# Ledger of designs, part 87: VH-VL binders against q0atu2

Target 1, 119 residues: q0atu2
Amino acid sequence: MLDKKARIRTSREYRNVFEKGKRLSGRFLIIYYVENALDNNRFGFITNKKIGMAVIRNRIKRQLRAIVREYQGQVKNKHDIVLVARAGIGKSSFEGMEKDYIAIMKKAGLFARNANKID

## First folded at step 3 (VH-VL)

Design va66 (framework fv_ivicentamab_arm2)
Fold by ESMFold2-Fast, scan of step 3:
Structure va66 (fold): chain C 119 residues (1-119), chain A 120 residues (1-120), chain B 110 residues (1-110)
Amino acid sequence: as target 1 above (119 residues)
Amino acid sequence: EVQLVESGGGLVQPGGSLRLSCAASGFTLSSYAMNWVRQAPGKGLEWVSIIYSGGYTDYASWAKGRFTISRDNSKNTLYLQMNSLRAEDTAVYYCARTGSFESLGHFDYWGQGTLVTVSS
Amino acid sequence: AYDMTQSPSTLSASVGDRVTITCQASQSIDSWLAWYQQKPGKAPKLLIHEASSLESGVPSRFKGSGSGTEFTLTISSLQPDDFATYYCQQYDSYSYPELTFGGGTKVEIK
């Protein structure tokens, strides 16, 4: 489970991420992300009705929280990040969701080793 | 305001190499995903390569291993290194910016293109 | 990964005509589709993104619609500046080529 301070809680905070943030799509996930003025990262999770029934949506949300918690230490600090589950996520395995999360976070430059890449 | 200016195109022999440049002004290149898109004479648009804001790169399957996309953030310039060129690589090469602060997606600004001709 | 089929490949029209161009994806791309206009010797220009969102400065006679696998670009009253080639582009694909264009539709003077 993620600490309370690591969760996006209010509709206003979600709105800020959607309005001011960058977007990146993966296989099963879309992330919206923006730098915050805090000393920590905060995560939000959105699972809409198109992905399936409530039991499926609740499973997905729990699994995404577990994945985010596992990779907390690799995430570049001071970001608000919202994970939005795509319609096809209900057919994914835990491993599939985990791989997709890692891939999109790397592409976004939100894993520390990618933040300073120059060519 | 926002400008992308390509250079480095020209005539090259099959098997040769060429490096294209795209000078960006009016915005910070590292804050966007940047792309190369090509168009053979009289033909349609074909995506070549992307470099994401975080520095990850991806390529069309036919370009992988021959082309390398890179950027120099201090010079605000995008590059495409093209090796082992073939006649079918003949095209106008455009650099294009991914729009709306997205790392993937549509292209809101394009350069005017630089012509690469691969011929004997 | 996604094939983008654009039709017609060419279209002859007169000033004032209503013009419709269609774009079909081989599988659902939700609303992740853009439309571009290209004039001879020029770079493409973005007209519409996210299927129906008109770019700033683009005339209101241009309209995008559709979702899923079928999309249309409509020009409600064709003007002389609108004779050009139009391209659709999907940006929902997770495999390369990650960004796929339609074959183009050339709108010619009748």
Scores: ipSAE 0.009, ipTM 0.605, lowest interface PAE 9.6, mean pLDDT 84

Design va67 (framework fv_ivicentamab_arm2)
Fold by ESMFold2-Fast, scan of step 3:
Structure va67 (fold): chain C 119 residues (1-119), chain A 120 residues (1-120), chain B 110 residues (1-110)
Amino acid sequence: as target 1 above (119 residues)
Amino acid sequence: EVQLVESGGGLVQPGGSLRLSCAASGFTLSSYAMNWVRQAPGKGLEWVSIIYSGGYTDYASWAKGRFTISRDNSKNTLYLQMNSLRAEDTAVYYCARTGSFDSYGHFDYWGQGTLVTVSS
Amino acid sequence: AYDMTQSPSTLSASVGDRVTITCQASQSIDSWLAWYQQKPGKAPKLLIHEASSLESGVPSRFKGSGSGTEFTLTISSLQPDDFATYYCQQYDSYSYPELTFGGGTKVEIK
């Protein structure tokens, strides 16, 4: 899991990202992101009921956190970033979610130039 | 009105270098992902490179190491530096803007293109 | 990289005809496909993105459909302005960073 200080925790913080942030859509993921006043990045994760049953939603959430953790060193400070899983994500592979994440983060300008780990 | 105007094309010898420019007006270049797409005479479209709003870049596998995409925000201009040119690089080169921030990968505005001919 | 195959490569038609162009992806791209129109000597023009979303200013006679691996562009009543070459293009995240175009379909006068 991500360190507690790297996580968006409150409804107010999520609302701030949705209201003031920019939005980018990928195949399986939507990100909302805004610059914060902290010295680090914070991530939020939303897997709603349209994705599937709790067991599927929990698996997807764990996999997304693993992906974010793996690439956290590539993400430009200082941002609050919320990942929203689209309904179709339940049928995605781990690699598919990972590629979508990298593509979106680069498109958003949130990754350093050498962020791509997948060959 | 959104406009993209390419320049810098011309005749160049194999092994030579050339820098293409794309002057943008009606919008801020740095707010969009920008692309180069080429088309050999009588052939189809081929994606070359992208520079994302944050400055990260990607290339077609065959372009990596020879071509460099860049931009100058103060001039609102996109560039493509082409090195070690080959006869098969002969094409019209278009600059193209990726669609709105809510999606990516499709091109909503294109320049008129600039012809690059690589020949001895 | 995903292969994008368009058929037919050339199509002869008359004004008023219904024209259908097909684009097949070597792997599923969901709905991440755009259609472009290119007239001789000019840059391509975006017609449709996300398989079926018509761009502002594009005539309603153009319609995109399909998902997964098979997509179609239909022109319900061909006009003189529609004689052109049409290209499909995938932008699926599984193919990142590659953006692949189909080979094109030339719609010419019968």
Scores: ipSAE 0.014, ipTM 0.644, lowest interface PAE 7.7, mean pLDDT 86

Design va68 (framework fv_ivicentamab_arm2)
Fold by ESMFold2-Fast, scan of step 3:
Structure va68 (fold): chain C 119 residues (1-119), chain A 120 residues (1-120), chain B 110 residues (1-110)
Amino acid sequence: as target 1 above (119 residues)
Amino acid sequence: EVQLVESGGGLVQPGGSLRLSCAASGFTLSSYAMNWVRQAPGKGLEWVSIIYSGDYTDYASWAKGRFTISRDNSKNTLYLQMNSLRAEDTAVYYCARTGSFDSFGHFDYWGQGTLVTVSS
Amino acid sequence: AYDMTQSPSTLSASVGDRVTITCQASQSIDSWLAWYQQKPGKAPKLLIHEASSLESGVPSRFKGSGSGTEFTLTISSLQPDDFATYYCQQYDSYSYPELTFGGGTKVEIK
């Protein structure tokens, strides 16, 4: 699990990311992200009813948290990032979600090592 | 005001190379994702490439390996390096800025375009 | 890659007419669709983003609607300045190789 400090917890904080942040879509994930005034990154997770039953949504949320935790050392500091699962994510493997996360974080410029950078 | 001005278009032979430039003014290039979009004479719009604010890139499948998008933030200028040009690459090339912070991929400002003609 | 099918390819209309242009995606793109207007010899101009959000300075007679796979652009009372080619464009998939435009709809004088 991610530390409490690294979680976006309140509806006000989620709204701030949606209203002021940038958006980038992947195959199974959408991220919204904005620089924060804190000394750490915070992550939020949204799985809506279009994905499927509560059991499926809860599994996906746990898997996404595990992926984010594994890669948190790669993420540029001082960002609030919300992951929104797309309807098709329920058919994805864990590895598929992980690959999509890595791809979108790189495309957003949020990973410290940049595999796609020119030069 | 926001302005995008393309340059570098012209006549090239098949197999040749050309580099397009897009000079931006009225905004900071590094804060936006930037795109190249082309339009063959009398045809529709076709997306070519994007460079995200973090300098990661993406390309149309037919452009991968031949075209390279880049930018120089100190000059506030976007580039498209085009290699191995083919007759079907003949088009007006537009640079275009991605819109608002909450959505990437729509284009809120466009340059006037620069014509690239690849003749056999 | 997403296919975007736009219809009709051309339509003839008179000033004052209500015109409707349709855009169909091969799979759901939620609301991630933009509409552009292009006049001969000029760059495209953004009219609407996120399916229905009208851009600043665009006349209120332009309206976008739809979600998922079916979208429409409606011009409620066509003006002389509206004779142009219109394009839809999806932007919901950065992991796929392509952003995709519709084929365009030319609105010409009847």
Scores: ipSAE 0.008, ipTM 0.584, lowest interface PAE 11.4, mean pLDDT 84

Design va69 (framework fv_ivicentamab_arm2)
Fold by ESMFold2-Fast, scan of step 3:
Structure va69 (fold): chain C 119 residues (1-119), chain A 120 residues (1-120), chain B 110 residues (1-110)
Amino acid sequence: as target 1 above (119 residues)
Amino acid sequence: EVQLVESGGGLVQPGGSLRLSCAASGFTLSSYAMNWVRQAPGKGLEWVSIIYSGGYTDYASWAKGRFTISRDNSKNTLYLQMNSLRAEDTAVYYCARTGSFDSLGYFDYWGQGTLVTVSS
Amino acid sequence: AYDMTQSPSTLSASVGDRVTITCQASQSIDSWLAWYQQKPGKAPKLLIHEASSLESGVPSRFKGSGSGTEFTLTISSLQPDDFATYYCQQYDSYDYPELTFGGGTKVEIK
């Protein structure tokens, strides 16, 4: 479970991320992300009806929260990040979702950089 | 204003190497995903490679192992190192910026292009 | 990677004509499609992104439509400045991360 302070909770906050944020699409996930004025990161999760029935959507949401929690120490501070599950995510394994999350966060520049990266 | 200026094209023998540069002005390269796109004489557009804002890269399947995209953020310059060049690599090479809200997306600004000719 | 097929490859038109160019994706790309205009010896210029979003400064006679696998670029009243080659480009290939362009449609004077 993510701490309450690390969750995007209101429609206004979600709207801000969608309207002002950058977008990056992965295989199973789309992230929208924007810098915030807080001292911490906040995450939002969207699973629409295209994914499947409520049981599947609830499983996906739980698994995404677990992935985000596991890797929260690697995420650059002061971002609001919304994860939107793509229609195909219901066919993915936990490992597949995890790999996609890591890949998109790295491509977005939201994970800590390696010392060896070209800059 | 946003400008992209390519350089480094020229004549090269099959099997040779060439490094292209793209000097950016009016924006910060590290804030955008940057691409190389090529066009053979009289032919269509073909995507070559991308470097994402985070520094990770992807390549067209035919470019993997031969071409390397990189950038120097301090110089605000994008590069394409091309090795083991073949006649079919003859093309105008454009650098192109990914539009806002996308990393693997559409291209809102293009350079003028630099011609690479691979022939004996 | 998604194959992108444009039709026609060439079309002849007169000033004032309504011109329609079609782009077909080999599988659904949602709305992740852009249109470009290219004049001889020049770099491509972005006209439309996300299938129908007109870029600032592009004349309103250009319209994009479609979603999924079928997309259309329409020029409602062709002007002399519009004789050019047009390309569609998909950007929904993250699971096979390769951007693909259509083969182009040359709009030439009749």
Scores: ipSAE 0.008, ipTM 0.660, lowest interface PAE 8.5, mean pLDDT 86

Design va7 (framework fv_ivicentamab_arm2)
Fold by ESMFold2-Fast, scan of step 3:
Structure va7 (fold): chain C 119 residues (1-119), chain A 119 residues (1-119), chain B 110 residues (1-110)
Amino acid sequence: as target 1 above (119 residues)
Amino acid sequence: EVQLVESGGGLVQPGGSLRLSCAASGFTLSSYAMNWVRQAPGKGLEWVSIIYSGGYTDYASWAKGRFTISRDNSKNTLYLQMNSLRAEDTAVYYCARGLYEPGYSFDLWGQGTLVTVSS
Amino acid sequence: AYDMTQSPSTLSASVGDRVTITCQASQSIDSWLAWYQQKPGKAPKLLIHEASSLESGVPSRFKGSGSGTEFTLTISSLQPDDFATYYCQQYDSYSYPELTFGGGTKVEIK
């Protein structure tokens, strides 16, 4: 499981990410993210009823937490990141969710970035 | 309102270089995935490159190593640096804004700027 | 990258006709397909995203359908403003970063 300090816990903290953060969509996931004033990353997870019944939503949430935990060391520091599951995620495999997570985190510049030169 | 205005096209010899610009107004470029798409005279559309909101970039396989996409957030302007130009690079180049859901279709386009590569 | 085959390349139609354009992907792209309209000398305009989701301000006579490998764009009652070239585009996340367009279908007046 993610340590308590690595979790977004309050409605105020979620609201801050949604209102001030950037958004990026993947196939099964949407992320909202904003730089924080802490020395660590914090993650939030949202699964809504469009995904399916509670048993499916809870399984998806557990799988997403496992994926985030596995890749914690690759995430650039000082960000609050909220993962929102899209309706179609219930039909995805674990590997499918994992690939989508990696792709969107790289696209957001939150994983290892290219050593590209800005002119 | 919201618009994209392109500039920098022109005639260039094979092996030469050009830098295209795309000035955005009415929205913040860094909040979107921004793309370059080209169209050879009388031909179809061909995707060139993307820069995601977080700054990560991707390129069409034929563009890697020759073309560089970048942005200047202070000027709200997108760029495409094109090197080692070939006759087959002759095309109208469009800048295009990616939709956030899922982020890979283009809801706003510039008018295009013509690049002609000829001896 | 997935090949996108669009058919027909050209069709002739009259105002009021039902027009159907097809787009075939070489492998499944689920619903990750957009349709664009382009008039001569103009930039393309997004009509439909995610196979069937109509863009705001686009007339309801345009309809996208399909999933997997076969997709269609239907114009139920062709209007004078609809004479244009239409393109499909795949944006399947697993085939990304290569975003691929179909070859285009030119809808001409008879």
Scores: ipSAE 0.007, ipTM 0.585, lowest interface PAE 11.5, mean pLDDT 84

Design va70 (framework fv_ivicentamab_arm2)
Fold by ESMFold2-Fast, scan of step 3:
Structure va70 (fold): chain C 119 residues (1-119), chain A 120 residues (1-120), chain B 110 residues (1-110)
Amino acid sequence: as target 1 above (119 residues)
Amino acid sequence: EVQLVESGGGLVQPGGSLRLSCAASGFTLSSYAMNWVRQAPGKGLEWVSIIYSGGYTDYASWAKGRFTISRDNSKNTLYLQMNSLRAEDTAVYYCARTGSFEPLGHFDYWGQGTLVTVSS
Amino acid sequence: AYDMTQSPSTLSASVGDRVTITCQASQSIDSWLAWYQQKPGKAPKLLIHEASSLESGVPSRFKGSGSGTEFTLTISSLQPDDFATYYCQQYDSYSYPELTFGGGTKVEIK
């Protein structure tokens, strides 16, 4: 679970990331990201009905939040980041989602260089 | 309540320029992603460009470098500057509002359109 | 950009008929598809977004269905006001930034 202050919660905040942010696609994930004017990072998660039934979508959301939380210390500060799950994510393993997340965050330049969980 | 009114269309020679306007009322333009969509006579709809709430822009590949989307928040008005016009740019140009918070979305409101004719 | 193929291009129908229009995407767009109605000389009007979500004020005889690459718009009992051209539009994030419309289906009097 992420701290309340680290979560994007309102539709207005999500729109800001989509409208001003950059986009990078992975195998199972798409990220949208933009620098914010805060002292911390905020994360949003989108798992719509195309992923599967509610139980599958809720599992995916929990797994993505766990991954984000685990690597929270590696993310460069002052960013709003939204993770959008692709349709195929329902067939992925936790490890597959984790590897995809690390790869796209590195490619975006959002992981700190020489951090423990990079490489 | 929500209205979009386009203007600025007309007859222009190949190689010429035109600037289209879209006056918005009933909502704050800067709070939405706004689009231009065109339709050639007797043909289908074709997306041209988008400006996001934050001012970032994207274009159809064929429009990039020739067309510029912009807005004036103080006038609640959207613009499309069209340069190096070609006969195939002849179309009715519609202003359209994005209805969802996704980066790409459906269009919940459209203007009446303004006709641009590019002919010698 | 994803190709959107709409069929048929034209269909003739009578009042009271069930009309089905199809839209095929060249790649999966999940449910990111809208349907519009356009009457001659008028701007398009949104009918359905996210494949099946009916817009406020649109009659319940209009229904959207499908996901992935195949979508349908069905008018269960055609009314005189429904003679128009219909367009589908994809807005899948994988096609970012480009939006693509189908070629249109003209529903005309038999």
Scores: ipSAE 0.008, ipTM 0.573, lowest interface PAE 12.0, mean pLDDT 85

Design va71 (framework fv_ivicentamab_arm2)
Fold by ESMFold2-Fast, scan of step 3:
Structure va71 (fold): chain C 119 residues (1-119), chain A 119 residues (1-119), chain B 110 residues (1-110)
Amino acid sequence: as target 1 above (119 residues)
Amino acid sequence: EVQLVESGGGLVQPGGSLRLSCAASGFTLSSYAMNWVRQAPGKGLEWVSIIYSGGYTDYASWAKGRFTISRDNSKNTLYLQMNSLRAEDTAVYYCARGYSDTGYAFDIWGQGTLVTVSS
Amino acid sequence: AYDMTQSPSTLSASVGDRVTITCQASQSIDSWLAWYQQKPGKAPKLLIHEASSLESGVPSRFKGSGSGTEFTLTISSLQPDDFATYYCQQYDSYSYPELTFGGGTKVEIK
């Protein structure tokens, strides 16, 4: 489970990420991300009705939270990140979702291990 | 509107080094994933390297260890440092902007700069 | 990295022709494919992203289709400005970080 301090909780906080953040799309996921002033990462999860019934949407949310939790140590600090599930995610395996998450986070420059930072 | 202009190409001996520059105008480089793509005379396109908006980098396997991508945000300029150059590195080198919302599709390209490696 | 095989390597066509270019990926890339046009001495120009999404300012005679491993670019009524080399490019998450271009298709006048 993700710590309470590591989750985006309010509609205003989600709105801030959507309005000011960058957007990057993967196969099954879209992320919106912005640097925050808190010195820790916070994650939000959105599964809309186009994915399927509530039972499917809740399964997807739980699986995404598990994936995010597993890879927390590789994510660069100081970011608010919202994961939005794309319509096709309901047909994906857990492994497929995990691979997409890793790829999109690497593309965003948010995974420290798989890309060297140049200043 | 938005433009990329490469410079720094020229004739170099095998084993030599060159630094390519790519000046951006009309947009902020640090907000995008920036790429180098090359094309040998009469041949196809070949991806070289990327620097993500967050400053992380990746390289084609054949480029790793010899080429270094970097940027100077204060000058809005992208660089490619090329070391240990070989005859097969002879190509036109393009800088190209990636969409943040589409990952690796390249919407803006520079005019290219020719690098010739020969004795 | 995923191989991209483009065919034909060269095709001859006349103004008004329907031209079809094919890209095959060695593994499924879903819809993560872009098409570029390149004229001699010029940089490539993005035509289509996500297999079928036409870029702003690109003529509607250009259409992309396909998904998985088989993709096509169709030019429905070839114009003089369309004689060029065309490249596909995959950007699938599973091939990260490698970006792979097809070998190119030269559309030449006859």
Scores: ipSAE 0.006, ipTM 0.571, lowest interface PAE 11.6, mean pLDDT 84

Design va72 (framework fv_ivicentamab_arm2)
Fold by ESMFold2-Fast, scan of step 3:
Parts: structure tokens; sequence; C-alpha cells
Structure va72 (fold): chain C 119 residues (1-119), chain A 119 residues (1-119), chain B 110 residues (1-110)
């Protein structure tokens, strides 16, 4: 589970990431990210209606949170990061989502170079 | 409405350089991942390079250090700078747009521009 | 990067024939496979994404199937406009950024 302080919770905070952040698109995910003035990272998760019904969107959100939690130690500190699920994510396996997350975070330069390898 | 038009191909001597352009219309280039794909005469398709919507780039292993992908958002134009050209680089070069919601299938292609590397 | 092996390299067929083209991935790519059609002197055109999802405007005689490592493109009743070269392409997450195409299959008039 992600700690309460590691979650982006307000519309204002989401808007700040979208307006000031950088964007990187992956296969199943888009991330928006910006450095924050806090002591920690915060994550937001967006699943739109194109993905499917609420139960499917909620399952995807839970799976993405699990992936983010698993790789928290690799993420450079002091960032607000919003994950937006693309329409095709509903057809992905958990492993496929996990690998897309790792690929886009590496491309964004958000994974710490000196941390343990994910191999 | 959506259109990609390549230019800049021609005859160049081994060791020379060329810059290819791909002018986009009917959509905002910076909102998509854009690719270069080449095809040697009578041969199959070979991926060259990508620029993600956030501006991060990647290349086929043989292209690294010689080719550079870039874009000018004000001109809605994609570029491929090719240096240290070899006879093996002779090909039709296509620009191709990534499908926004589904990742890497290329939904629109330019007409291609021929690059011939010869004495 | 995953190797993509496409077969046959060339096939001869008549209008009205059912033709099948195969594509083999060296490792599982789930359903992350697209099919393209290329006519002489023209850019490729996307026909199918996600192994079986037909693109808008593509005739229903085109069908994609398969998952994992084995994929097929079937044209159920070949038309004159279908004589072209066909390519498969993988876009599996593990191959990012290395996108790989099959070698192509040329469908010729018998």
Amino acid sequence: as target 1 above (119 residues)
Amino acid sequence: EVQLVESGGGLVQPGGSLRLSCAASGFTLSSYAMNWVRQAPGKGLEWVSIIYSGGYTDYASWAKGRFTISRDNSKNTLYLQMNSLRAEDTAVYYCARDLTEYGFPFDYWGQGTLVTVSS
Amino acid sequence: AYDMTQSPSTLSASVGDRVTITCQASQSIDSWLAWYQQKPGKAPKLLIHEASSLESGVPSRFKGSGSGTEFTLTISSLQPDDFATYYCQQYDSYSYPELTFGGGTKVEIK
C-alpha cells in the first residue's frame, strides 16, 4: 500500500503537475512529473472511462499502486508523479504494466543510477 | 487532414551528412511519439529512432552516435540529422506517428524520402 | 530485441483465394503485434493492431489472430488491391525502445 503522504490528493496538486510538469508517454502509461519542495515523492493515478467500467478501472489503479510501491526505492526523491492509464491498458498483463512503468521511469531519468538494479 | 511530408533526401558521398525533415499538418507533433523508419531498396522495414512526446529520444544500436532525432514545435516539423553516412544507409526514410492511445503501431506515415549514399 | 520471423517470403495466389501469412516472435510478446500492408512505391499502411484489432477503413476480409509467439494474418477472399507486401511488427514492453519488423511477405499474382 502507498503511505498517505505519498499520494497526490487534491485537484490543485494534480493541476500543478499537469501545468508545470514534463510529459512522457509509454505503451500503456503516460507520466507527468515535476520536482516538489517536500521531503518525499507523491503519486497520482488517473484511469479514464475509455479503459472500461469502474470495476476494471479500480483494478487497474490497484495494480499500478502495487507496481509503484514495489519500485519506490528506485525513484529519485522530491517528485510529484501522475500516472495516466492509456485506453489499451485493460488488455495488458500485470507484468506488461510493470515493465512499461520501469521503462518510462528510466527514460524520464527518475530512477536513481546508484540504487540496486531491478534485474 | 492528418499529413506527414518528408524532404531532404538525395545523393551524398560516404562520410557525408544529410538532414531530413518531416512536416506535420492536421495534428500537434509534440503530443505524439514520432519515429523514423527506413527501407533499403528491395528490402524490409527497419526502425531507426524515436522521439517521445516529452522530448526523450532513443535509437537503434547501429544509429547511436551518427543519427540525431529532433523536432521544432513552432514549425510542427520532425528532423533526422544523419552523419558519417555509409553505403549501407541507402534507403527510403519514412517518418511515422505513434498511435496515441495504444503505443507503437504507426497509424500515419509520410511518403518517404530517398537517401542514396554513393560516390 | 526480439527477432521476428515471417513466412513465407513470397506467395503466389489468385483473386478469390484464402491466403495466410505467419509471424513468429523469438519470445512471447503477448498480443503486442501489428500488421502493415505496403504497395510498390508507397508507405506502409496499418491494417491491424493488438494482433486482431482491425483498423478503421480496413476491409473485413483481413483477419489477425494469435498470441504469445505465433501470429497469423488471413485474407479470406483475395482482391486485386490486396497484391502487396505485408509486414508484422512487435511492440512489446520488454523490447522498448527496440522495435522489430518481420522480413515481409510478398503476395503476387499467380
Scores: ipSAE 0.006, ipTM 0.571, lowest interface PAE 11.0, mean pLDDT 84

Design va73 (framework fv_ivicentamab_arm2)
Fold by ESMFold2-Fast, scan of step 3:
Structure va73 (fold): chain C 119 residues (1-119), chain A 119 residues (1-119), chain B 110 residues (1-110)
Amino acid sequence: as target 1 above (119 residues)
Amino acid sequence: EVQLVESGGGLVQPGGSLRLSCAASGFTLSSYAMNWVRQAPGKGLEWVSIIYSGGYTDYASWAKGRFTISRDNSKNTLYLQMNSLRAEDTAVYYCARGPYESLYYFDYWGQGTLVTVSS
Amino acid sequence: AYDMTQSPSTLSASVGDRVTITCQASQSIDSWLAWYQQKPGKAPKLLIHEASSLESGVPSRFKGSGSGTEFTLTISSLQPDDFATYYCQQYDSYSYPELTFGGGTKVEIK
């Protein structure tokens, strides 16, 4: 699980990312991201009712947090990043969500500099 | 008005090198994913390389190790350094912009510059 | 990389005709597909993204449809400006990093 310090918790902080941040769309995910003035990264997660019932949305949130936690060491420091689940993510496997996350984070240039040298 | 103008094409011997340029106007290159796409005479389109807004780069498998995409933000210009050129690299090379909210399709294209690799 | 197959390679049509071009992906790409128009000696022009979303300034006679592995581009009433070569392109994140184009469909005068 992500610790408290690595989470975006307030509506004001979410709004800042949406208004000032950059946006990138993947197959199952949209990310909004902006540099912050902190010493750490923070992540937010949004799932809406179009995805499915609360039990499905909560499962997806848990899986996304697990993915983010696993790869947090590769993310460039000092960013606020919000993951918005797209309609259709409920049809994805865990592996599918993981691959989409990796692809979109690489496209955004949010993985560490050495990620550019992976062959 | 958004414009992309390529230059640097020409005749080059097999094994030679060439650097293509793409001058952008009407927008800021660093805010978009920029791409090179080529088309051999009478053939279809083939994706070559991308530099994402965050600076991460990717290449077609056949281009990796021979081609390098880069940009100069102060000149608002995109580059493609092409080394170890082969006859099969003969093509019109286009620079193309990926939209901010979707990096994966190309909303603006330059006119193209012809590269001929021949003895 | 996902292979993209277009059919037909060439079709002959008259002004006012309804024409349909098909694009098939070797694996599911959901709706991550764009269509381009290219005239001789010119750069390609984006018509449609995300399978069915028309770009600004593109005439409404152009329609994209499909999802998964089967996609179509339909021109409901062909105009003189529409004689061109059309390309589909997949941008599914699972094909990362490679973006692949179909082989093209040339729409020529009958």
Scores: ipSAE 0.007, ipTM 0.588, lowest interface PAE 10.8, mean pLDDT 85

